# VH-VL binders against Uncharacterized protein B0228.1: the designs that were tried, part 1

Scores and structures below are computed, not measured.

Target 1, 207 residues: Uncharacterized protein B0228.1, of Caenorhabditis elegans (q09220)
Amino acid sequence: AVVTPSIENHKMENASVTISKVPISHRPRGFTAGSDSKKLAVQRFKLLISDFLSDAQLSKSIDVAAVGMHKGKSMDDILDDVYTRLRRTLSTKQISELAKAQKGLVEDLDEKSAKLVKARVKRMIVYSFDPAAEQIHKYATRPSMAFALIAETINERFVGSVKDLIRDVLTPKEYDIFRKHYHPHIFKLDNIGNNTEAVRTTTHETF
Positions, changes and structure headers below are counted from each chain's first letter, unless a header gives other numbers; antibody chains aren't numbered by Kabat.
F, E and O stand for the ipSAE by ESMFold2-Fast, ESMFold2 and OpenDDE, each averaged over both directions (binder to target, target to binder). V2 = 0.75 x the mean of E and O + 0.25 x the DockQ between their complexes.
[cut] marks letters that were taken out.
Atom coordinates printed by the task and the answers are left out, and those that the model quotes come from them; centres of patches stay.

## First folded at step 3 (VH-VL)

Design ia2 (from i05 with heavy chain S53E; framework fv_ivicentamab_arm2)
Fold by ESMFold2-Fast, scan of step 3:
Structure ia2 (fold): chain C 207 residues (1-207), chain A 122 residues (1-122), chain B 110 residues (1-110)
Amino acid sequence: as target 1 above (207 residues)
Amino acid sequence: EVQLVESGGGLVQPGGSLRLSCAASGFTFSSYAMNWVRQAPGKGLEWVSVIYEGGSTYYASWAKGRFTISRDNSKNTLYLQMNSLRAEDTAVYYCARTPVEWFGELSYFDYWGQGTLVTVSS
Amino acid sequence: AYDMTQSPSTLSASVGDRVTITCQASQSISSWLAWYQQKPGKAPKLLIHKASSLESGVPSRFKGSGSGTEFTLTISSLQPDDFATYYCQQYNSYSPESYTFGGGTKVEIK
């Protein structure tokens, strides 16, 4: 099933962009760090998110198989796939030790409590093997988390769209200079939705 | 209530083939690992094969290559295809359910069918 | 592979008796052991899992105990319905081809 989040609940007005690290000569004309760049970032983000609200755009922007958000792909189907891969990857001894540890956790619990703990532990182990499954669960269970995933995808496109906008407002010579010195990680969209944490593109900062 | 009903047993010649079925009801079939366990006349219980909720299959070493376990979740039915049958395969074959398992560990059998007799004789 | 040795093979008892059945594993299986009851012509029925966890609907006179390599099933006051064959089964190994049943103990009337 595809989730359409309530955008109004995500406080788009709090979105910002880290444009201050882009040289003045490489910024779109009229953009400065602060009020104007924030206004443009919010409005640009609103325009981009509209493109991703349709089922077709959402499916293209997000790995629908990974998120399990199209019809016919349940969370159970996704967990089953990861579970099957885990069984094939780990040694028989490793799987046995893992299963014994899980069973030990429920040994003194009543049946109802044991079932809840078992389900939670199984998911945690699947998530440890495949971190994408953890994101799938988070996004599938909360509309705001689904919006965060959409926002992450849009932020990647926003960086590209800002680059295209910069190209359109610069002279060919200015754009050539910008292109040679542009680093995508300079642009990021912060504080999307109800979080105070920045929403960042998935990149390891160990370069 | 949980019910498991086996069928398909009978007399078969050595080297022959037979397909057993187990019809399940009273529970969400697709959520459980399912097993075949056999018992030769006057003998003890012997595990044959398991198919997990994800479709993974495992077999007793003596059954590997001759027996194939499968399931049809749309029909709530478990199957055991038995090929190259031998006299020592003569047994009552039971369908048995395993509670939801952690990463494919076979545990215990909480419900059993009535069994179906397979006789391999000339 | 684990050898499961069950003893005695046959036990004669009277109604009201306390009976004890033993199951020994060739290597430690922690508490991963189940007990089943089988009446003549019937399928086995689960009594106990994890060595001592009584299944719903099983009478309290049935008790499982033990860990490691030695396990017991005790019936504190034998009833007419308890004359049956009892099997232990280990499920410590991930490999199902290593999951083994004991040879069975037939509890018959004296």
Scores: ipSAE 0.000, ipTM 0.423, lowest interface PAE 15.6, mean pLDDT 67

Design ia3 (from i05 with heavy chain V100L; framework fv_ivicentamab_arm2)
Fold by ESMFold2-Fast, scan of step 3:
Parts: C-alpha cells; sequence; structure tokens
Structure ia3 (fold): chain C 207 residues (1-207), chain A 122 residues (1-122), chain B 110 residues (1-110)
C-alpha cells in the first residue's frame, strides 16, 4: 500500500475524535425494518451511528434527537444539528460513516418525514458537489462541508452509497446537472487518499 | 420548584478522600444530565464532570482517575467521589443541571446548587 | 478546546449606566454561548442561552448579542442588583471536556 506509517501517524495526531465503537452491551436492541413509527426511526438512527460514536457523543445525539422529536422538530433539523456539532470533533472517516448512515434512516420514515430528510441530503449534495455553493459556504458548520472535507478519504463503498443517495433525491435532469459538477475526489480518488483503515481505532472504551 | 443541595465538603489533608452529595428535588431527576462545576476561592468557574441520564460519564482531563461521578435515581442524589486530593482541588463544588428541553442546547446549566466548600490543607 | 476571553476583567459603573461586557472565542462557536450572573457568596444564575435567548424571569434590561467569535452582554440601565461577576460559557463542542468558561467580568459600584 502507498500509505506509510508516518502518514497514518500524522492523520491520527490531527484527528479531532478517535473512531471508536460502542460496546455491544451499550447498544440499543435491534428492531424490525419497515416500521413507520417515529420512535422506531429514532432507535434506527441510534443503531446506525452507535458503531462510530463514543458513549458521550451517542448519548448526547440520542437525547437531542429524542427531545427534538418531542418538541416538534423535523428529522431534517435533528440531522443537521447533530452533524453540525459532531463535525467539529469528528475525524474525516467518522463524518463519512455518518453520511452513509443517513441514507438508511429515510426508509423507516413516513412520506412527509422522508421528504424532509431527502431535502437535507439534497442540500448536502448541492454544497459538496457544486463549486459555486461551496465558495459561498466555505466555513459553514453545515453537514454539506463534511462531504467536501471527506472526499479524499472516501472508499469505493462510500462512493457507491453517495451515488445512490444522489439518484434517490434528485430528478434525472438534476442528476445529470450535478454529475457534471461533482467534486473530482468523489470519482477520482486513488488509494493514497481513501485508505484510512490503518488509522481506525477499534477500541470500545467507555468514559 | 427545582432545588439542588450539596453536602459533604470540609477540610481534608493532601492525599485524602471526600465524597460529595447533591440532593435533587422538584423535577424528574432520572431524566436529566447532571454536572459538577467547581470554583477556587476568588477564581473562575471550572467544569469537573458530567453523568448523563443513560449513565455515561465524562471528566475533565485533570480529574480522570481521581474523581468518580455517580448517581442514585431511587434517592434523587448525585455523588462525586474525590480521591488523591491536592491543594489545588480547594474550591466550592457546585451541582448543576443540564436542560433537556431545547434541541441542541444540552450543554449549558439551567439550575445550580448553593455549593459545598472543599479545603485541602497543605 | 476553545479559549474564551472576557473583557474587561473589572469595570466600575453607576446606577443607570449602560454597561457592555465582551466575550471572544478563539474559534467560531456559532450562537452556542450562555451568560451567567454570580453575586458574592452565591451560586451562578443562568441569564441567557444561545447568545441572545433571555431566561424566564430575567429582567429585559439584559441583552445578549453576537455570533461566531464575538459576543456581548449589555445591561441597558444598571440597577443595584446588577453589581456582580458575569461569565460567558461556550457549548459548541460536542465533547463536554471542551466546555469552557470565560475568565469573568466583575461589575462594581463606582
Amino acid sequence: as target 1 above (207 residues)
Amino acid sequence: EVQLVESGGGLVQPGGSLRLSCAASGFTFSSYAMNWVRQAPGKGLEWVSVIYSGGSTYYASWAKGRFTISRDNSKNTLYLQMNSLRAEDTAVYYCARTPLEWFGELSYFDYWGQGTLVTVSS
Amino acid sequence: AYDMTQSPSTLSASVGDRVTITCQASQSISSWLAWYQQKPGKAPKLLIHKASSLESGVPSRFKGSGSGTEFTLTISSLQPDDFATYYCQQYNSYSPESYTFGGGTKVEIK
């Protein structure tokens, strides 16, 4: 592999948050796919992010999401705020995994909630792949900036997921337009830029 | 009416231990994240530790390994076990609640106890 | 962690004066900032959260403003009960280990 130990060590030192998995004993129990309950959608969100957040980050995300639902906040608002807060402390790989997890959440939501989540994903795509939009929001705390920052570390699995998300939320005409303006790294990443597994922490530490 | 009342402070020698308590009333204690915040005499505020409703705990870097936060929801009581105390741990220790009602605003402190003084003799 | 700098450290004012306290963050914290009031021998009291949202029961003469890295707390007509030390606190960080308070501003009588 082209990635050397010194490059991996540098990346580890500069990571805002070490990638860790929540211990199995601290994870919510599984639930049946296809539920249309908003409470089950929240539990699905917890499961999707549990492998990539520390107990504190997961607990705060869970509490914030639950409070948001009870206060009448949209799922779009919940996801935007969680990503906004986590972006400041998460490593590039953790941000990438959260972006992938967002796709799964949509499938258990009612039509109106799914539309709001898809609108958020569409905004993330616009900011990440439209050079004009990126110029305007260069220092934004929006989840869209996470895609720009993680482009270099996206592996083939994530590229496929991003392509599926684009196809799911854009019309055929919109997809053709954005395809021409995708951030080059989404489609042109080499093995130097997207192999970060050597720096992944598999620790299950609880605070 | 929300009330938080600290107790357990006092004079202790360096290397000694103390356990602080915070008795909560007027709200559903088990639903809230609870914190300890300290203030050395004549100095500013310094966050010590938090325990979330789900049981997760976090500590200031200087407190890790010496201090342990815990709670007993059946007694509506928060605890701080302090070991290997140092002169610089001398401070008023406050119990403080984190609100749950506001989306994305779980990190400020909406209610505070009156504090309990811990003096570590040197 | 974010460094929070308050200025001035101390200010002297008279009843009826307009008082402005500043808080500067070393990095952008959006609007995730709270203000507290602490009177001698008492616990801190929350005044404002999310930079400008006044807590229930706090007099309207208190106003918070700002976003990003610069924030202000203004008392439009200082009252005797307002002589106290004021603290800002950022809560933009998701990790509680990164929560920081400003150094405090003591408002004392002229």
Scores: ipSAE 0.000, ipTM 0.429, lowest interface PAE 18.3, mean pLDDT 63

Design ia4 (from i05 with heavy chain E101D, light chain N92D; framework fv_ivicentamab_arm2)
Fold by ESMFold2-Fast, scan of step 3:
Structure ia4 (fold): chain C 207 residues (1-207), chain A 122 residues (1-122), chain B 110 residues (1-110)
Amino acid sequence: as target 1 above (207 residues)
Amino acid sequence: EVQLVESGGGLVQPGGSLRLSCAASGFTFSSYAMNWVRQAPGKGLEWVSVIYSGGSTYYASWAKGRFTISRDNSKNTLYLQMNSLRAEDTAVYYCARTPVDWFGELSYFDYWGQGTLVTVSS
Amino acid sequence: AYDMTQSPSTLSASVGDRVTITCQASQSISSWLAWYQQKPGKAPKLLIHKASSLESGVPSRFKGSGSGTEFTLTISSLQPDDFATYYCQQYDSYSPESYTFGGGTKVEIK
């Protein structure tokens, strides 16, 4: 059957405000501007996103995160909100540059460092196809980011196939999750811009 | 149209070796994973090996150490080097294509060659 | 390695008959199963992938169904061109070593 996007998405598309614009009485209990816990959360948030965003996108990300903080969301959920809102503003070029940086790190790293980067890629891939899995640590990555990463790896003449990456990174159970969401006609390697849009337009409501 | 043409089969004595070739046409050979599948006379199909577009290879457990799959993308040709042949290796050997996309192989065989007969006998 | 069992090994039928071939996996393969047709002296031809997805150019009288461990191939109205041997193949795609074929079902004229 035809799957319709969630109506709830339309109600929230312009709901970003900075935390300083939210009245103290409307903030979660114990959450106040300038508190130690808020300062640590903001510092950690900046460290996680600064590698991916331009200066112009950083201020918008902080505004989006402020809504999540007001609602008492976890850091992983806040990062999900940031990536969900920003991926429409992230260019295909930005996604591709991030993918190239990740590929370059793996190629030039020592064995110990490469294992850490592969663990992050594993979380990105698994999260992209089963974000509800309780045991999977979230890297605040969305399906379009994982698809771009895989496409760039192949297009840049990676020494192994995507199957080699999956074999090295994912467990059999995690690979089953990954392939469950495989759609042969969603992704085209020679059309990265349209692939990103196609993934979004094919995305169905989560239940 | 997609065409796969095998050659190199024949009669060989136990312990001998043969190299099979598969000439591909009608598609971008370098973009596809390629397989060897065999069939003993009057018996069923048995997967032998695969080589992916990126060069990764896998083998049936009984083929490891004796058989080597390789490809030459400039010639659109797939190879199977078979060493230490046994009577039980007697079979028609088929070249088969598996579609490759951004995930790698689609894990089924959409086109097959006509096959080449390998007979291992004294 | 998964064992694949096809039944029957041989089936006698007449033109116009409804023919059903079964394939059982020794453990769950979800929907990762393909069906092939092989005529005497010829290479196999792909009919169906992912248990039920009909390949382009294959007549609509062929239908695949099932999931998990039990699968069927049905030919709704057998034609002369359909007398052949049919194979199922599992492709639980984490490892190529798990690609196994059923023993085959020969559909022959009554």
Scores: ipSAE 0.000, ipTM 0.437, lowest interface PAE 13.4, mean pLDDT 65

Design ia5 (from i05 with heavy chain S30D E105D; framework fv_ivicentamab_arm2)
Fold by ESMFold2-Fast, scan of step 3:
Structure ia5 (fold): chain C 207 residues (1-207), chain A 122 residues (1-122), chain B 110 residues (1-110)
Amino acid sequence: as target 1 above (207 residues)
Amino acid sequence: EVQLVESGGGLVQPGGSLRLSCAASGFTFDSYAMNWVRQAPGKGLEWVSVIYSGGSTYYASWAKGRFTISRDNSKNTLYLQMNSLRAEDTAVYYCARTPVEWFGDLSYFDYWGQGTLVTVSS
Amino acid sequence: AYDMTQSPSTLSASVGDRVTITCQASQSISSWLAWYQQKPGKAPKLLIHKASSLESGVPSRFKGSGSGTEFTLTISSLQPDDFATYYCQQYNSYSPESYTFGGGTKVEIK
């Protein structure tokens, strides 16, 4: 089979991380609206692709990507690392335009330079998967404007990060099926001026 | 081409100090976590310390309080300040890079320098 | 607190032999294991990460396998360049203080 029945029958109104965009058939039983939005999106994605991937493999990949896996790092160190990387590797303008012009950041760069830029951008986006990262934001006594911009960018790009995470687990054939069936629905951004092609450029892989 | 070149090793007396340097080239030094790994003569590999791109540092339990890892990103150079040296610190000290993937730093070493020998006499 | 035990500590082999090196973790490390090759007087070189993922430029005769607590590095047909010491390293813990290398396996010419 080209796709599993659950993948082929998937319907999403929009490619955002909000609960309202996940079909009822793909929502966990007993779900409540008051739950952490990022954790819920991850759990729903597991249900959505349960016939495509084993939950064990998906959980393992998510755990590795999660900032909370860094046992030796304090939450303050992780937060500082995110701020430091973004400030040093990306300008404030580049951070604010991340969702719009990601493709432009790698245009005309050699392969190594493009890979490093993509790695830094993906690292920033990946922090959005960590419920601990969201809790750090809540506990911050004085979040800077840069942190607010990072938090907003991360929220908008969560779906793209999920695709990147899944790529790590899937075979090339499975990833091709996934990208063909889910790409039109799960990588479309809600906000005016968002660039879906930028997300495709950072997460898409040619086979 | 990625290159790491260590220097600063030599013969020191117990209780002495040495500062090791690692000159990096061929990659965006600022973006990578950097490590020191040592190997005593005829023995295996032993991790010493890491410094992340954000500046966070961590040490092997036996190195805490005696060794200090630091970096100068403007010079693409990693340092290890070693104080209160003991005979058991005699080893080849390697500079090693941690790869950065889309989901963060991976705690293994993709590139190594050739090493610099530190000998602490009794 | 992962003890990494390699066996054998020393192995004598001839060119063309199939060589098998084992690495055992005291607790499950899933697939978070790397293999390194170290030739006399040289720095270690990364061969394999994530237990079985071969690094670019490493010959296909090197294969890693295993998960959990039991891992194996196999060299299907030993070449003169393969006489070296091999180390495994766990990276399941993201605490740098918990990094652990195996004791090494020296592959010597017979």
Scores: ipSAE 0.000, ipTM 0.436, lowest interface PAE 15.8, mean pLDDT 63

Design ia6 (from i05 with heavy chain F103L; framework fv_ivicentamab_arm2)
Fold by ESMFold2-Fast, scan of step 3:
Structure ia6 (fold): chain C 207 residues (1-207), chain A 122 residues (1-122), chain B 110 residues (1-110)
Amino acid sequence: as target 1 above (207 residues)
Amino acid sequence: EVQLVESGGGLVQPGGSLRLSCAASGFTFSSYAMNWVRQAPGKGLEWVSVIYSGGSTYYASWAKGRFTISRDNSKNTLYLQMNSLRAEDTAVYYCARTPVEWLGELSYFDYWGQGTLVTVSS
Amino acid sequence: AYDMTQSPSTLSASVGDRVTITCQASQSISSWLAWYQQKPGKAPKLLIHKASSLESGVPSRFKGSGSGTEFTLTISSLQPDDFATYYCQQYNSYSPESYTFGGGTKVEIK
């Protein structure tokens, strides 16, 4: 059985949970503290999220986020800082790929299926979680796909994997639709300045 | 309508090099992760390498440092550069499509090419 | 990495027989398993993904079942076109270099 919380129940104001509060089974596989943790996070980022970014752009994104977290900025401010700097370095090819991926997702799904898939994906990849540090819930510890690995690198607060979350949330039929039509990317251009989700759908939530 | 056609196989001496190509048609090539899978004569299937739509690459441990996967989206073509070839690299090499490039997951292969034979012998 | 063990390695059968092929993973892979058919001199063809989801155009006599560590492919009434080698493949790993195929099961004429 699966319970899907509403986005509002798990609003992220900061990454307040440390990895020590998380059950071992939900900790990132192969994650180590120290000099090699960034390398592991970068590799896992490419495995768990769209690789539309170059290694240099990804490294810069992680560095910008680290500065924001160190200064105690809100999640929205950190994402805005990251996206503002990243946007300036995107190539024409990368912008075209993002536009194509967004268009492909909309075109490949019929209207009813698109709404259902987008609503479920939005719930899965939103970095909404209860700011209470004492309670760990699988959804509450799941920042957006992009932010999950950035948080792992900087604050060692990542728990679980996006794959585990998706296995728990989607029905077999929904997973088949998702796999055939999902082209993840870190940021959507229309979400600049109001990006409460690193990977957001444009569909109005009617669930 | 989806087609994958491999070429570039042939006979090569141990220590030599070969470059394989896979011409794709009937789908939006740039949107899919592409793979190389090989099969030695009379043996099973063995995954070699993947390249994601964004350009990230991964290799079987025995292929690292010798093989390089690449793609040219303007030509709808996948490549495999094979260096320092050994007798045990003798196999039919298939290019194969991952149904969706998703969360960096190497999944199942929905379309395969016909394969191209690489023979490494003296 | 996961070891994928197929049994039997070879199977002799007659047209009309019920054929069962087994695939065992060394650790749980949930339902993340595909089955392929390969005829002599041809490329593999996807039959089933996610352990039991039949691909479009594949005859209904093919059925996949199982989850966790034990999986089966069943052909309920073997046809002449079904004499081939069958492979399972797991895709549960986060590292692509860890995805593995079974050793194959050759279904041949009795």
Scores: ipSAE 0.000, ipTM 0.435, lowest interface PAE 16.2, mean pLDDT 64

Design ia7 (from i05 with heavy chain W102F F103W; framework fv_ivicentamab_arm2)
Fold by ESMFold2-Fast, scan of step 3:
Structure ia7 (fold): chain C 207 residues (1-207), chain A 122 residues (1-122), chain B 110 residues (1-110)
Amino acid sequence: as target 1 above (207 residues)
Amino acid sequence: EVQLVESGGGLVQPGGSLRLSCAASGFTFSSYAMNWVRQAPGKGLEWVSVIYSGGSTYYASWAKGRFTISRDNSKNTLYLQMNSLRAEDTAVYYCARTPVEFWGELSYFDYWGQGTLVTVSS
Amino acid sequence: AYDMTQSPSTLSASVGDRVTITCQASQSISSWLAWYQQKPGKAPKLLIHKASSLESGVPSRFKGSGSGTEFTLTISSLQPDDFATYYCQQYNSYSPESYTFGGGTKVEIK
C-alpha cells in the first residue's frame, strides 16, 4: 500500500519560508520596525557576540526563543528569558568580552541613543532569530514538535536527513546562515525488515 | 566498544568536597553530551547534570551552586566537582552518555558506567 | 516539569509469566519515553527508546507501547535474567531541569 502524506507532512515537504512570508505578529519585535541606525548597531553587536559564544549557547538561545513563541509569550519576555539564561552559562572571559563589546557600541552615542542601544543589546539574540528557519527546524529536529508524526509516516523526503530537508525548504542564503549554527542530529527511518525505527545519529556519522 | 568508568567516590564528612571522574573510551568523546545521574541506596534514579559537546551545562535545581560538571576532551574524561556535601548526597553516581541534540532537547541515556559510591557521613 | 508515575512499585512473578509495567506522565509527552533495566549492583541498561523502539541486542520478549500519557512495558514470557528493577524516563520537555524518571518497578521472584 502507498502511504499518502498527512497534511502536516505535505506542508513540511513543500515549505519554502522566508522571514518576509512569516506573519508580522510572529516576528521578533524590531525585526520589521525601527530605524536603520538602530538595526545596524544591533546587527553589529550580534556579529561581535557570536564571535565568543559557543555554537551550543547560540543554539540554545534560539531554542528558548522558539519555545517562548510557541507558548505565546511576548517578544520582550522572550528576549529577557533568552538573555537571562545565556548570561547564566557565560564564562568570565565571555562576560568580559560582552562588556567590551557593549562599551564600544555606546562610546560615541549621546545619553538617549546609548539607552536605546543598551535596551536593544538584550534583543540582539532574538533579533538574529530566523522564525522561518526555526519553525522548519523545530518540525525537523525537535521531539515536542510534529517530528514524531513525520517519523510515524514513511516519507522518503523527510526521513533521508535533516540536512537535506532543511536544504529543500530554505533559500541558499538562509541555509548558509542556518548552517553556521546547525549542529546535527539526523533522523533515519529504517524500514528494512519491516521494523520501522527512527534512529538519531550525528552528521559526522552519516557523512 | 563503548566504555565509561567512574572513579573518585568515597567517604566524606558533611560540608566536604569530592571530585568524580569518568574515563570514556570506544567512541569520539568530544561529539557527545555527557551526564551525571545518581541513585541513593535503595532509591530511584535522579539526574544531576549535563554538559553538551559545545560546552553548555545544566543542573538539577538542588545541585546548582554546589556541583560543577566539566570535561577534558583531550583526555576523554568527564568530571563532577561536588562541594558542600550533605547526607542527602549519599548515592552511587553514574556517568551516562546522551546523543547530542542540536536545539538542546533532552534525550535518553544510551550507555552508562558502573558507578562510583559517594557516602556522606559523620 | 512532568511527573512520571510508575506502577506497580513491586511485582512478584514466576518464570514464564507475562509481566506488564505502567508509566503515566502528568501531561502528554507524545512518544518521548525510554525504558531501562537495572540488575542489583549494576548500572541501568537502555531497553527501549521512543516508547516502542527496541535497542539492538534486547530480546524480543520486551515490548514497549503507548503514547501521550499512558505507557507500558510488557515482558511476554519472563526469564530468570529479567528479575530486575525497571525505570521509565521522559525526554519530551525542554528546560534546564527536564530529565524525569519514574519511581521504578521491582520485578522479583514469586
Scores: ipSAE 0.000, ipTM 0.428, lowest interface PAE 16.9, mean pLDDT 64

Design ib2 (from i05 with heavy chain S107D, light chain K50R; framework fv_ivicentamab_arm2)
Fold by ESMFold2-Fast, scan of step 3:
Structure ib2 (fold): chain C 207 residues (1-207), chain A 122 residues (1-122), chain B 110 residues (1-110)
Amino acid sequence: as target 1 above (207 residues)
Amino acid sequence: EVQLVESGGGLVQPGGSLRLSCAASGFTFSSYAMNWVRQAPGKGLEWVSVIYSGGSTYYASWAKGRFTISRDNSKNTLYLQMNSLRAEDTAVYYCARTPVEWFGELDYFDYWGQGTLVTVSS
Amino acid sequence: AYDMTQSPSTLSASVGDRVTITCQASQSISSWLAWYQQKPGKAPKLLIHRASSLESGVPSRFKGSGSGTEFTLTISSLQPDDFATYYCQQYNSYSPESYTFGGGTKVEIK
């Protein structure tokens, strides 16, 4: 199956060279698991937030964000959705650590942790690109385009996990029946494998 | 119900060009990925090219730069433009449909046309 | 790319015989394999998908089995209409450039 790697370490300098050669607008829809650009995006995301989130929490965050992108939500709404889902799985120690890292008075831990998550995601967007590349320089100054690249990585992870669930849960006969009774409204997840609409929606919302 | 009918095959000289057509009926053509698969005389099946419902195209490595797949959804027709033909391109060319695109993945070929013979000979 | 190897390349059989055709993948393809039947001068016809799922209208004497790297197509009692060439095809990969067919097995009359 083609799935975005859950957590994968790669040398950032080397990986960034590949992504800098292809403007986001010229990339194929959906990042396949074998693409260097996908490895770069996953690696940068892991580097920026893996320090305080587990692999499972990171994977869940990616899935929630992908759903928000598909629904055309704003960046702030998507981050709020991610935080809301993670809040139940964050330990007291993780919440305390996030709050302390923000500095200042710790009266509202939820507000502080939400701000830290948003800040880290914004840093991930900035550092997902090679600043030396001419093509990437254009996109580095456009947060919407950087977010679109991350949305494609998140989208591919989400599509992969959904595909694995369907394939592993259903027998061959049940899979055939499922496909025959496919309802577009219920199974719009197949549109996530083609993230053109999600990317365009994000671009319009942020700019 | 579902029908695929190829046309445009024939005898052509090495270095020449030929355009194949595949007329589809009995299903919503625009919603499906369509393929070309060929078979040289006495040999096995070989995938040539695909065009997805969204217009994305992919080619076998040996076909890149010489063959172009396209579609006209208003006419329910698939095309294969073949340029710089070689003797090795002699084959029956089949039009084939994939059943459903799930999560960007193609499946098996559920319907095939009867094929059209392309002979490249001096 | 996955190499798909079929054996035997040709077999001679009589009506009523049990015929077994094998297909081997160079690496695991789970159950993502289809079987096609091709009669001389005609297009291939889908018989089985997902290794063992029989297509509507295909006689019950045809059976597919296997997973991973080894697959078999069995015809329990060969009929005159079954003399044909049979092909396996993997579709485990999302990349169409990775689509591969086996070399074919010709079942001919003894």
Scores: ipSAE 0.000, ipTM 0.426, lowest interface PAE 15.4, mean pLDDT 64

Design ua1 (from u10 with heavy chain Y104F; framework fv_utomilumab)
Fold by ESMFold2-Fast, scan of step 3:
Structure ua1 (fold): chain C 207 residues (1-207), chain A 125 residues (1-125), chain B 108 residues (1-108)
Amino acid sequence: as target 1 above (207 residues)
Amino acid sequence: EVQLVQSGAEVKKPGESLRISCKGSGYSFTSYWISWVRQMPGKGLEWMGIIYPGDSDTNYSPSFQGQVTISADKSISTAYLQWSSLKASDTAMYYCARHEGYDFIWGSYEPFDYWGQGTLVTVSS
Amino acid sequence: SYELTQPPSVSVSPGQTASITCSGDKLGDKYAHWYQQKPGQSPVLVIYQDSKRPSGIPERFSGSNSGNTATLTISGTQAMDEADYYCQVWDSSSDHVVFGGGTKLTVL
């Protein structure tokens, strides 16, 4: 008898493609060869992830970073500030979707099942995700690449943490109900195999 | 324009080897999964297996594990389905179909959004 | 292993509503997708994730999925809708893609 690995575990590892796992020639480069100015780097970052966040939220974060540059802050300080703000925005969106999915799960279960899982559902919503110090700015060689890596890292870390929490507290049946209600927000980079800056946001309707 | 173009019909004898192909165009071939689906004459659709062309990782339906080999050549955007020794029961229409696959974070099971035109394989003595 | 059951055939008159069912144990706990296949042609996705329509699919097509039954509904059925229809799920417990046996829709 051969044990077949779970398709979810198998595909998660196979599809776990981040910007750090693709060849440098296939990574987003922002604009073609240009200025090393911090302002241009901020403009590249805004362009690459504008569709992921509302323009108002992204512009606000970028404006604060730009003010930091004017006051002579180091690149590390600026990137850390941008990372913190982007992380907060993503967390807010994901927590909102998580709360909606928990409500849907409880409503779709029968009265007895809902009562039994209520404490676990409540625990899941209350647990916070510590904003991990990724130190990603220390590993990035260029501002535009640092911003791209920050966006990918925030998305993967937060989403991965939520997935782990879900699997720790829900049965397979409860998970199937939960996933019908949970619509995580992710961003998607078009044409990752060439040097384009096309970026779109998407919401997966299946989880 | 996304297209999956499959190789032409084949007529074979039992015991012969065969490889059929599915060429993707109009999209990033290495970013989507390719599945193979069998349809025997007058019968329904049956999933055989899947490949991620970016790293050639494969997963098979248990009923087809060891019966066929799925592979891909990303340099020419082509996926393959291969038999080492055909049987009369392999007579069928074979489709390739793409899907976004697993969300690399969550585990979304996406539908088959584009299909090839099919390759008819006839195995008879 | 997990199984999906469809009626082998459904007949409707033009302009009437066609309902094609797909039954499976606790199917409402899974996402169902639907494909249309016309004679001599490849399958075409018409509904995904129980009730969502791909771009280019008419509003006449809708879907639902609850309990043990998923339903593909075609309102104002036209002659061009005559085809075989297949439901499909991903069975995570067995790591299988599962298709229903197919339903031939005849528009008379």
Scores: ipSAE 0.000, ipTM 0.425, lowest interface PAE 16.5, mean pLDDT 67

